# VH-VL binders against o46895: the designs that were tried, part 5

Target 1, 223 residues: o46895
Amino acid sequence: MGSNKIKNLVQYEIQDFVSLNKMDTKSHDSLNLNVSKKSRYLLHRVLTNQLINNRSGNACTKTRSEVEGGGKKPWKQKGTGNARAGSSNSPLWKGGGVTFGPKPRTFSNKTNKKERLLALTTALYLKSNNTKVINLDNLDFTNLKTRDLVIKCSNLIENYKKDQKILFVAEPTASGLWRYVKNISNVDLIYTTGLDLKKILQAHHIIFTCKALNDVKEVFNEQ
Below, E stands for the ipSAE of ESMFold2; O stands for the ipSAE of OpenDDE; V2 stands for 0.75 times the mean of E and O plus 0.25 times the DockQ between their complexes.

## First folded at step 2 (VH-VL)

Design G9 (framework fv_gevokizumab; at its last look DockQ between E and O 0.02; V2 from the best seeds 0.00; counts 0 for: pae E 16.4 > 2, placed apart)
Fold by OpenDDE, look of step 3:
Structure G9 (fold): chain C 223 residues (1-223), chain A 122 residues (1-122), chain B 107 residues (1-107)
Amino acid sequence: as target 1 above (223 residues)
Amino acid sequence: QVQLQESGPGLVKPSQTLSLTCSFSGFSLSTSGVGVGWIRQPSGKGLEWLAHIYWDDDKSYNPSLKSRLTISKDTSKNQVSLKITSVTAADTAVYFCAHREYGDYLSYFDYWGQGTLVTVSS
Amino acid sequence: DIQMTQSTSSLSASVGDRVTITCRASQDISNYLSWYQQKPGKAVKLLIYAASSLQSGVPSRFSGSGSGTDYTLTISSLQQEDFATYFCQQYDSLPYTFGQGTKLEIK
């Protein structure tokens, strides 16, 4: 299947710095995104593949040979008045094996690296109006309460609603943030090592850390 | 702040060419992803999309009017122009220009002008 | 062309009321729907995009819902400034098409 060259890539720059102190806007808080004009198909395909790949595929039934027991013919072939039977583990019997039942299998579907990246960049672009970049260096995590985090988020996001999903994107070393975010029902946290298209698309608002943004820049520039 | 302002002749005779101009501020058509569209509204009726122009000079037209429509941009003047040829009474409407910021090829309009009334009459 | 139908052309309500406006597409438009508010002498204002996303600066009393062909704009508590005409628009495919509008009037 010929790699449908995604035509009409456009480069966008996203810059939206929300620092606790308005004065610390550093020029490095921009993200260049390559976006396709026809992005819907790509997003759908990559998302579908992600969902397919997330399937465990571990459903398992036992065949007649795998069920414990059997080995002896239940009764003689003729003269019993019963139906002919070869094994007590027959799928026709209660407690017998399952014929053509589910067996462990992989549902993995390959997604091209470039397509995946393009989908991610496109998704981020679509959410760009609702994306903020924060500097964690200015955040005191030692005395931070979960309630305070919610208040901070509400202050950072225009028209914040409690039922809206907020996605934090942080660097892997931001371990302190997880402790506060995990207890908030409408807030998710992902790390730059595991950018999740589904979560990005589901999010109403996205908050990047400065370090996370830099990590993502490095990944996107390798395209 | 994004602002758009439509300008037109107010009155046009049948069979003539209607020329409209949209002047805008707060954004540039040199910016990737930016587009400007034209929408019209006859008195007491719904809205009808006419045409769109993008930052890269890509253009889209309503198929029903494509043969009569020409959209163009002047990035240096922050203007978009629309021409409608062979006008009839059916072209009497308020004409709006609108901004699009959405990055996808197909989009909604986030900012609108106030509109300009154009009457086609002999 | 995709036809957008707002079955109610006019709706009367009072301040404080919950108001619902519906829009139906002739085919599945996959949430590529926006809602606009139009007042006489003012610029058309975007309220909702992507069927349920609230535009920046729009009051939280406005919300959008729906899927497939059927969509709804809801005003949880109607304010005096909300009396206007509301339009839906699909942007699933060209040409873009709008509903006929629903005029919200004071009861």
Scores: ipSAE 0.006, ipTM 0.491, lowest interface PAE 9.9, mean pLDDT 84
Fold by ESMFold2-Fast, scan of step 2:
Structure G9 (fold): chain C 223 residues (1-223), chain A 122 residues (1-122), chain B 107 residues (1-107)
Amino acid sequence: as target 1 above (223 residues)
Amino acid sequence: QVQLQESGPGLVKPSQTLSLTCSFSGFSLSTSGVGVGWIRQPSGKGLEWLAHIYWDDDKSYNPSLKSRLTISKDTSKNQVSLKITSVTAADTAVYFCAHREYGDYLSYFDYWGQGTLVTVSS
Amino acid sequence: DIQMTQSTSSLSASVGDRVTITCRASQDISNYLSWYQQKPGKAVKLLIYAASSLQSGVPSRFSGSGSGTDYTLTISSLQQEDFATYFCQQYDSLPYTFGQGTKLEIK
């Protein structure tokens, strides 16, 4: 009664590398996630608002145009070579200002922050059955290149299909470990300082590092 | 069409430095994900991976030979070079260079040169 | 280092035969395995990558299978041009290692 949200405890298995190609559950961690009672409405509204760009101040126009495209194709098909590599924004999004409906008005930043956090926790709850947490603290990098880590982690997902989208969520201090994500098809990366509702909702599988999960607990404790 | 061609001295004396060059066409080392590696094969024996280099200058060396190996690239000339110091008769082998591309299946050698024979003798 | 063992260093076969070449890794390599064909005086040719994926341009009579530590290369109907030496290679971890090779000879 009287609440627009419900708290749900989600338990995650912490996957530790036993070898370069095998992970075993050695521990568990949990996260209390607030879930909106009107999740579809909230998620749609927050996502729609996220897509509206108003960077130029007074005018919401295409006067400032910086198209964040799909980037250059990472590599081309050369008989056996990989033709596609994921990590791109839609090139169809052009200009600095787009309005879908009634013009936005200035609102309290505090209200928007609470709403965004509730949407993020709701989305993570909806994806909880397809979320894994990995522990990299005991990983031996002597014979494992950093660039190979993402692919090995991706291939350890139960029932993983190559056409499914995987989202890695990492702590920002570990950016170097994940720089090669752009060369891998259907894999994307976000940091705990830049949680992205659209990417979370579009992911078929989500992989958190243990440190990222702890960062997220701190972020959500502010709600 | 990817093509690679090795070139080397043919004959080198013990204790000297062996320099090998791989010249290629059909791809560029300015392309993200692209790399070139070196593999050798002594007469009648198996293949041994030596080193590789990627577009971003990331290098890897066989640990058993690392102190003697230096790999470098000249992206503008479409060349990758390998230097082996303090050579001995054990370094007599056919040396291959090969294209590789980092992606969904890690990285494997998909196109190879024909190899260049290097003999280490007096 | 991961050791790659091909159980047969040489085998004899006739055109039309079904040929199987085996490769065993000393530890789990999670299908990060390639098969190569080497003919005297020619460039080494990639046949199979990721244990079972056929390289473009390679005839469909070649196939790869296996998982974990045990892998096989199969030639369903041997042709004259298939007499060569075949090598497996793991690319799971550094240093990359090759099998000792299996020489396929006419009989």
Scores: ipSAE 0.208, ipTM 0.644, lowest interface PAE 4.7, mean pLDDT 80
Fold by ESMFold2, look of step 3:
Structure G9 (fold): chain C 223 residues (1-223), chain A 122 residues (1-122), chain B 107 residues (1-107)
Amino acid sequence: as target 1 above (223 residues)
Amino acid sequence: QVQLQESGPGLVKPSQTLSLTCSFSGFSLSTSGVGVGWIRQPSGKGLEWLAHIYWDDDKSYNPSLKSRLTISKDTSKNQVSLKITSVTAADTAVYFCAHREYGDYLSYFDYWGQGTLVTVSS
Amino acid sequence: DIQMTQSTSSLSASVGDRVTITCRASQDISNYLSWYQQKPGKAVKLLIYAASSLQSGVPSRFSGSGSGTDYTLTISSLQQEDFATYFCQQYDSLPYTFGQGTKLEIK
């Protein structure tokens, strides 16, 4: 276990999504991001694991049943004592007294969570030059049109190109935003409850809401 | 400012249980990513990592000590405790507790206590 | 377990000397290495993390270098307060392990 990381302060200018560049003074917010010094290796490993898991999650119901039943193999044994079958590779009884030689499995779940979080913060740092923060306080979802969203994105992003992918990161209470984003082919949305490394890495531009930025500060404090 | 202080019994007889307490200030174990570890230094020997505990109560132990170790925390009291069962003369050492910088993937110890000597003798 | 070896258990030096202390890991630890200073009756002090990153408040005469299995702590101009024992630690994998220490003594 372990990665070599450094702590980085990233500042973002906050813009009013409705009235861009009409503020008398600029507001700022920031993230402290832990960044792996071996970012290429880390991101490749974590992304590969995500892609493997996505294929399993997209499989038929039978695959999901296998995941649900996965806790039965070594943990729910029938019978008593060690079997005297012709194989010396009998399953482990309780994870202790290992016949195959011990490999501690007790920290693997926490390592995967911590490694995924470091990959997310590393990816956000690498995208920081193309990340903007917006304030949605006065956005009326009732009157918002898809074309208005496209225009506002094009005004927000310097040298915007239509083929570039835009990723919104929003708080769960902004669920009305999905209604409009789904109609735009180069715009995607994730919520702070489901940060996605693949989508962050694929994005050319990332747009946080102010509330989403606050949410991720708490998530990243777990590092 | 981060400060840690160890306390322990000083003298323990073989086969007894050694109980150590780390009291700290300047940080809280309610903060995500924070942990406290225990390290010891036997006389004339180097440092040996024993255990650590994170804010979320996840724990790790040095396997060489054969599960004789138990680490626990009391977040409201700003304390971490370590118990070592069935002590022998080999457990005579100075015991340190230490803070870990946030980000559990980096397990260097940025702030240490002064250490407390524990002697195991018959 | 990753063994950390500081082949020199003690060094004698004078104020003003350039001093190097070496630490070797039994396998590649990818720069996940820290250096500590220990004085009797004092708390252990972190000097260097990530092999070469200087901890806040540590004088610039301290530096770290190395990669893979071989790492070095350098004190460019030794001061009176630098006479102490120095330890390396790997944090690439559990269990985290320390070198046995190098005591830096006055000549």
Scores: ipSAE 0.000, ipTM 0.409, lowest interface PAE 16.4, mean pLDDT 75
ESMFold2 (binder alone), look of step 3: mean pLDDT 90; pTM 0.920

Design I0 (framework fv_izeltabart)
Fold by ESMFold2-Fast, scan of step 2:
Structure I0 (fold): chain C 223 residues (1-223), chain A 126 residues (1-126), chain B 111 residues (1-111)
Amino acid sequence: as target 1 above (223 residues)
Amino acid sequence: EVQLVESGGGLVKPGGSLRLSCAASGFTFDDYAMHWVRQAPGKGLEWVGEISWNSGSINYNEKFKSRFTISLDNSKNTLYLQMGSLRAEDTAVYYCAKDYEVTYSGSEYYYGMDVWGQGTTVTVSS
Amino acid sequence: DIVMTQSPDSLAVSLGERATISCKASQSVDYSGSSYMNWYQQKPGQPPKLLIYDASNRATGIPARFSGSGSGTDFTLTISSLEPEDFATYYCQQSYSDPYTFGQGTKLEIK
């Protein structure tokens, strides 16, 4: 008691592609999210710190020391770069693989890792009613045109409007998904290794892959 | 040593079919997407299509999609291009090539093609 | 499809001099801080060889005299001091969207 957070269970229906034209609910999964009792204060503080660090080129941005071969502008994130899909029923290059390498870190003492993670779980909870989970393992990408994935996934969104922002959250091994979202102006993609508070809060709708949901369970399990 | 060797090229009549093969050594197709690229005599390079790990995701240049099929036999470490309804304008050297993979911040990215075979010549004439 | 246009079609340069080749894409090939533009070298009877990826990064084993620059739609390949083995045809290529497309090529000839 006397904690500054509340744990909330969020339940998701996992939508599997049964064909190029149809998605059905095949299973359910849940995520325990810690929600800050001072959510507005925490989100404002973490977001403000992120904006300051991005502008100054400090923590939360990529440099040569943070990303192999990096060193361009502070916003150059190779983690969301141009990549290709590589499996039979999924755009994923390596299903079940894990990603190794340097993760974004905070050099500022104003926002620590625990506060950042609490802000992320709080933001995901606030967006839970606008979050969908999809399983791409059974989707045949052989005849899928670039914009079709987003169009088909947007069909899961009730009262969707073309100008609304959609954020895809995928596992790192699904870097090949960028090819299906890169040419669509209202769509963005982030990976579970680079969860971004600003992008989560700015999104009207969030779409997790099933594997990404499992990744964030592990990341948030110890919080 | 990483190497790709194409074979199966030759002379074929218009309307005919031909299957090209690409054998890999020094790596396996489990790790990389593979491409077919062609080059007509005295002309530039033209991308035909790609196939990814697990014989799964296959993407074609729409120009070839109805006539050409890319396939992969992972157990034989061999990539194929099945060509049908061949026309004189399909005369070219056909190359197979491996996707160039780089890792940044624990994620894999693909930029171009770093390993190419020597090419196999297809001539379509009556 | 993204159209890649190279200039010039051919270039004559003396040994030890600098060569500059330009490539223009019909639309931006930048995404998430990367420029999905690559450069290849091809000699007669040989397959293309990757020189530069992501606009400015040298591929493994490529000599330091080769460099790439640019972003968005305008890109340049520079050879700082030409050597005899550099006389070849050079191609730019975008990997931003399918289909992958190549420039028409620039033939580098000894002056």
Scores: ipSAE 0.000, ipTM 0.424, lowest interface PAE 16.8, mean pLDDT 74

Design I1 (framework fv_izeltabart)
Fold by ESMFold2-Fast, scan of step 2:
Structure I1 (fold): chain C 223 residues (1-223), chain A 124 residues (1-124), chain B 111 residues (1-111)
Amino acid sequence: as target 1 above (223 residues)
Amino acid sequence: EVQLVESGGGLVKPGGSLRLSCAASGFTFDDYAMHWVRQAPGKGLEWVGEISWNSGSINYNEKFKSRFTISLDNSKNTLYLQMGSLRAEDTAVYYCAKGYELSDLYPSYGMDVWGQGTTVTVSS
Amino acid sequence: DIVMTQSPDSLAVSLGERATISCKASQSVDYSGSSYMNWYQQKPGQPPKLLIYDASNRATGIPARFSGSGSGTDFTLTISSLEPEDFATYYCQQSYSDPYTFGQGTKLEIK
């Protein structure tokens, strides 16, 4: 009967993308994130339905259940420790408190908007230690090369490995940024209008723009 | 029955091209990352590359990147490997494999379902 | 590229005895508390079979006599009591970094 979620305040240090690695005064911002008490169940369910919906593409295509002959198929459970009696942990959250259900479960054909939003805020909270916020206002796009962007990203991220996946989250009006990231194999870009749970969960590092952070505050911080 | 069936292998001359197919059945094909792995006669396993469930991300072993192309056709539940500029060193059994389930949120984690393999022989 | 080195190259063991296979990565394959290390079994004329994922988790249908351990750069596959069907070649594989790389293989033979 209690709340099914806990609100957590996450603090971010805002770095100017041009002045990375300088001993300058940095600004700060924060985001209140709702975290599901049943995080493993919720994340699994929302991710499963994202995959079903991405396959369909439009309203006339069949759901997973329809394509598979009408029967709902249970997820296989990966056991840890005492096999199936325990809970499976993802590689990204081992020891972080996120696991997938103790028993095989049938697929759900859809999740509601509140569940999707709660899954997104839960995922961002779990990734908060690997999330950076940057200010792009001082960046001169006319003289920027793709090589320069890669160097700046590697300088921004502590202990960066060249093979690690970086996800940029930007405001929809930041169309110029896509021109520079589209040819970099380990860098992806999503907009605040199209937040993607799978991309967030698979990213090694997440980089928000200041404007993107403000956009998600309006979506995530309910009054 | 969860199954992967490779086809398209055969004898090809050096410099030639060959397209391998991997037909999937018994699972939702577009939920998982797919891999190609090869094994030369009497040798160990060598990873060729992977493709995400939506073809949005394709990662290659640099050794093959310029000569090989991985693609998906989700409407046919089929994975492809287009091989060009073949060399004697490319002689191997080619396996397709499915990335492990999404229950742990990382689709390319381990490879839990494998095909029986298709043999490619490059010789004059 | 991450280089995976297995030891020994071959191992002769009697039925009922313990077999231990080691795998060393040229750099750490750990990320956020997990080790991106997998183990496979391959018999002649057959595809590889996933035994262990994330260093220590048994895949579906794998007998309890198989166990994995280790972290960082050093990993071990243990078969506690060898059965006739266990004579095969075993491979370790890292999925931490592109390209995914396999060890050279360890052949388990009858003593």
Scores: ipSAE 0.000, ipTM 0.425, lowest interface PAE 12.4, mean pLDDT 75

Design I2 (framework fv_izeltabart)
Fold by ESMFold2-Fast, scan of step 2:
Structure I2 (fold): chain C 223 residues (1-223), chain A 124 residues (1-124), chain B 111 residues (1-111)
Amino acid sequence: as target 1 above (223 residues)
Amino acid sequence: EVQLVESGGGLVKPGGSLRLSCAASGFTFDDYAMHWVRQAPGKGLEWVGEISWNSGSINYNEKFKSRFTISLDNSKNTLYLQMGSLRAEDTAVYYCAKDSGFELDELAPYFDYWGQGTTVTVSS
Amino acid sequence: DIVMTQSPDSLAVSLGERATISCKASQSVDYSGSSYMNWYQQKPGQPPKLLIYDASNRATGIPARFSGSGSGTDFTLTISSLEPEDFATYYCQQSYSDPYTFGQGTKLEIK
């Protein structure tokens, strides 16, 4: 029946970081996100392919690799039968945990660019209730300390807990932001040139900059 | 609406080859795996193999892997089954079937649409 | 390969009566709370038609008289009140592991 996707409009309120006690909701922006009708299958397949493709190449010979493959294999299973990706209340993970059905004897996990983009837009849609958009234009980074960023995040996010993961999505030119999130245990940063499905799904909260939101509109217009 | 139309069946001699086609309409192959399932006269259903929707990953029932090849042409929205070294026991109706793909928490396929079938008879 | 065994091979039932068809898998087809067993109906000269997927879910357009149940290795297809159009051959199919395998079929006949 044509394409297995639905286009959904998500509206974001833009908040200013200048006020530590209260955020201004003066303007709005929107993002049209394509959502897969078979979202869990697509997300599982793209995520599995990403995990395989993100591996660094091993500088080992073919002969050695073959010998290691044919020998006794140490089993490192860690009991990861299921995984929790971000909020357990997402439509994909209602009732807790993640399971994708039978694992033995599945076909190849290869994905293409269109499927990767559809997976990214689907994930962002599923995280839309836990996504904030901030305006950094009025923020002077010379007077900001790392501790102040943590306080601003707790003010921006309802019921924030220190064990929850926060993912910032910024434009590539936002070098000042990376200076303040570097080495904060529960905070990560990605740029619009390197959107990461695993990080998006693992985040409890996502914070876009206004410029990053505009950047991803261009990326997603190719779908 | 989803439609699958098979063609290419006929009478062929043992050791011969035949190519079956399945023309799909109402959906695109990039969203679903496509399957071939056969049924010998008066017998039950037997799965032949599948081809993935995205990259051409192909999975066969081991019984057929050496003699049969599944392929697709996305520009024509058509699935193919190339059959070689045909034997009398390959005589059957061959069905093209679309899988369900995946719902929210399901990876395992069920065959939600089937073509009408095309008959292959292997006889001297 | 997972072997599917149906019983009975044939069943004669009167119109309006209940029909029950059993399917047994050689190993469990359950994973994480789901059972990967499907049921199809086939009439002479026609392709199979999906009735039930994932043990108990009725496919779109399938009458409420059809129901599926079971888990693990033992599954049942039930037709609560037979209609004339229900006289056909029924197949179970496991989707847990490739190669996907079908039962030998159960033929429903008028008694």
Scores: ipSAE 0.000, ipTM 0.428, lowest interface PAE 14.1, mean pLDDT 75

Design I3 (framework fv_izeltabart)
Fold by ESMFold2-Fast, scan of step 2:
Structure I3 (fold): chain C 223 residues (1-223), chain A 126 residues (1-126), chain B 111 residues (1-111)
Amino acid sequence: as target 1 above (223 residues)
Amino acid sequence: EVQLVESGGGLVKPGGSLRLSCAASGFTFDDYAMHWVRQAPGKGLEWVGEISWNSGSINYNEKFKSRFTISLDNSKNTLYLQMGSLRAEDTAVYYCAKDIYMTLEDLGPGYGMDVWGQGTTVTVSS
Amino acid sequence: DIVMTQSPDSLAVSLGERATISCKASQSVDYSGSSYMNWYQQKPGQPPKLLIYDASNRATGIPARFSGSGSGTDFTLTISSLEPEDFATYYCQQSYSDPYTFGQGTKLEIK
């Protein structure tokens, strides 16, 4: 008896773009997110199964450069008692009595829909302090240059560094948005029909469109 | 099966350089934080550093940060430890190890190292 | 750095008896309901083997006679009934803060 999740209200400040050089009328919106009481266990399980399932389709192999640089996780510094992003009033990360398998394949290759949804809402809650919402409905795209939108959106991020990953989340009808993020190395775009746990967790900053935020409200109301 | 194999160890003179390699089979480095841990003859374990491709994070034990570099080539599924300005005190068996948990930003610190290589010996002697 | 101190440095135990090894961290390794403390077993000429992670969770394939307990700064590894294959050196390790640090090791010897 009882629940393995807690509902947490997240509030977002919405930035309305009137033009690339003018932002007008700020509004607010909120999202009730179900957060797992055993976040590390759930996220590890769902992410592991996502990675296993991605390989079953003979995914294309890409060549990559070596990874060099400093650590970017909260734990890189000595005495890392600092709270994680979104950890204020966070659920208990207690995993007592639950043992992860030492191999990813020890887990089922599939997770049920409710587990996937709970993992997604938990991840978004953990990223809530690094999430911005923008309204592009009033922006005239006819004179917009490639990359200008991304540059202006990155200016909304208080501690943004060029090497940090930005994930845009847009509604499916915003397929034209891809042309503004194309060929920008640290920027990715997903649609609300294809929410991706790995991409959400890897992102340093997340930018939702207003329509995308409304789309995910409908999806998350299924919990 | 899940396996790690180190190579590249050997005898090197003080002030020299050496690059260690660690090859994985049965899993890919895309998914896990990888560690380098060393052990001097008859001594305990000492953590050198970690790399996580997914989070883009590389963290070092402060005493090695200026002389050692950890890198990862995911296309070859190979982890490296580039060691420079070697000293007699660097003589040790060097292990590569896989974290049991996927180390992603915001998931917190790693859990533990569940898969280890056999180790490769580095001897720094004139 | 978080300093890990094990006690005893060595322990002589007879087959079938209980062995207890203690580990003390210089500061708390607890965060968000987890204790970032791990235990390893190492035999001569072999790499370390993970026994326990997150203070009390047994790694896959590890016999039930191994158990971990504790929180905050004080942790214990217990072997309830010693088998011949258990004579080894045991290390505790914190993964709470960089750099990750190990205890000095406890050598378990036959009596």
Scores: ipSAE 0.012, ipTM 0.491, lowest interface PAE 8.6, mean pLDDT 76

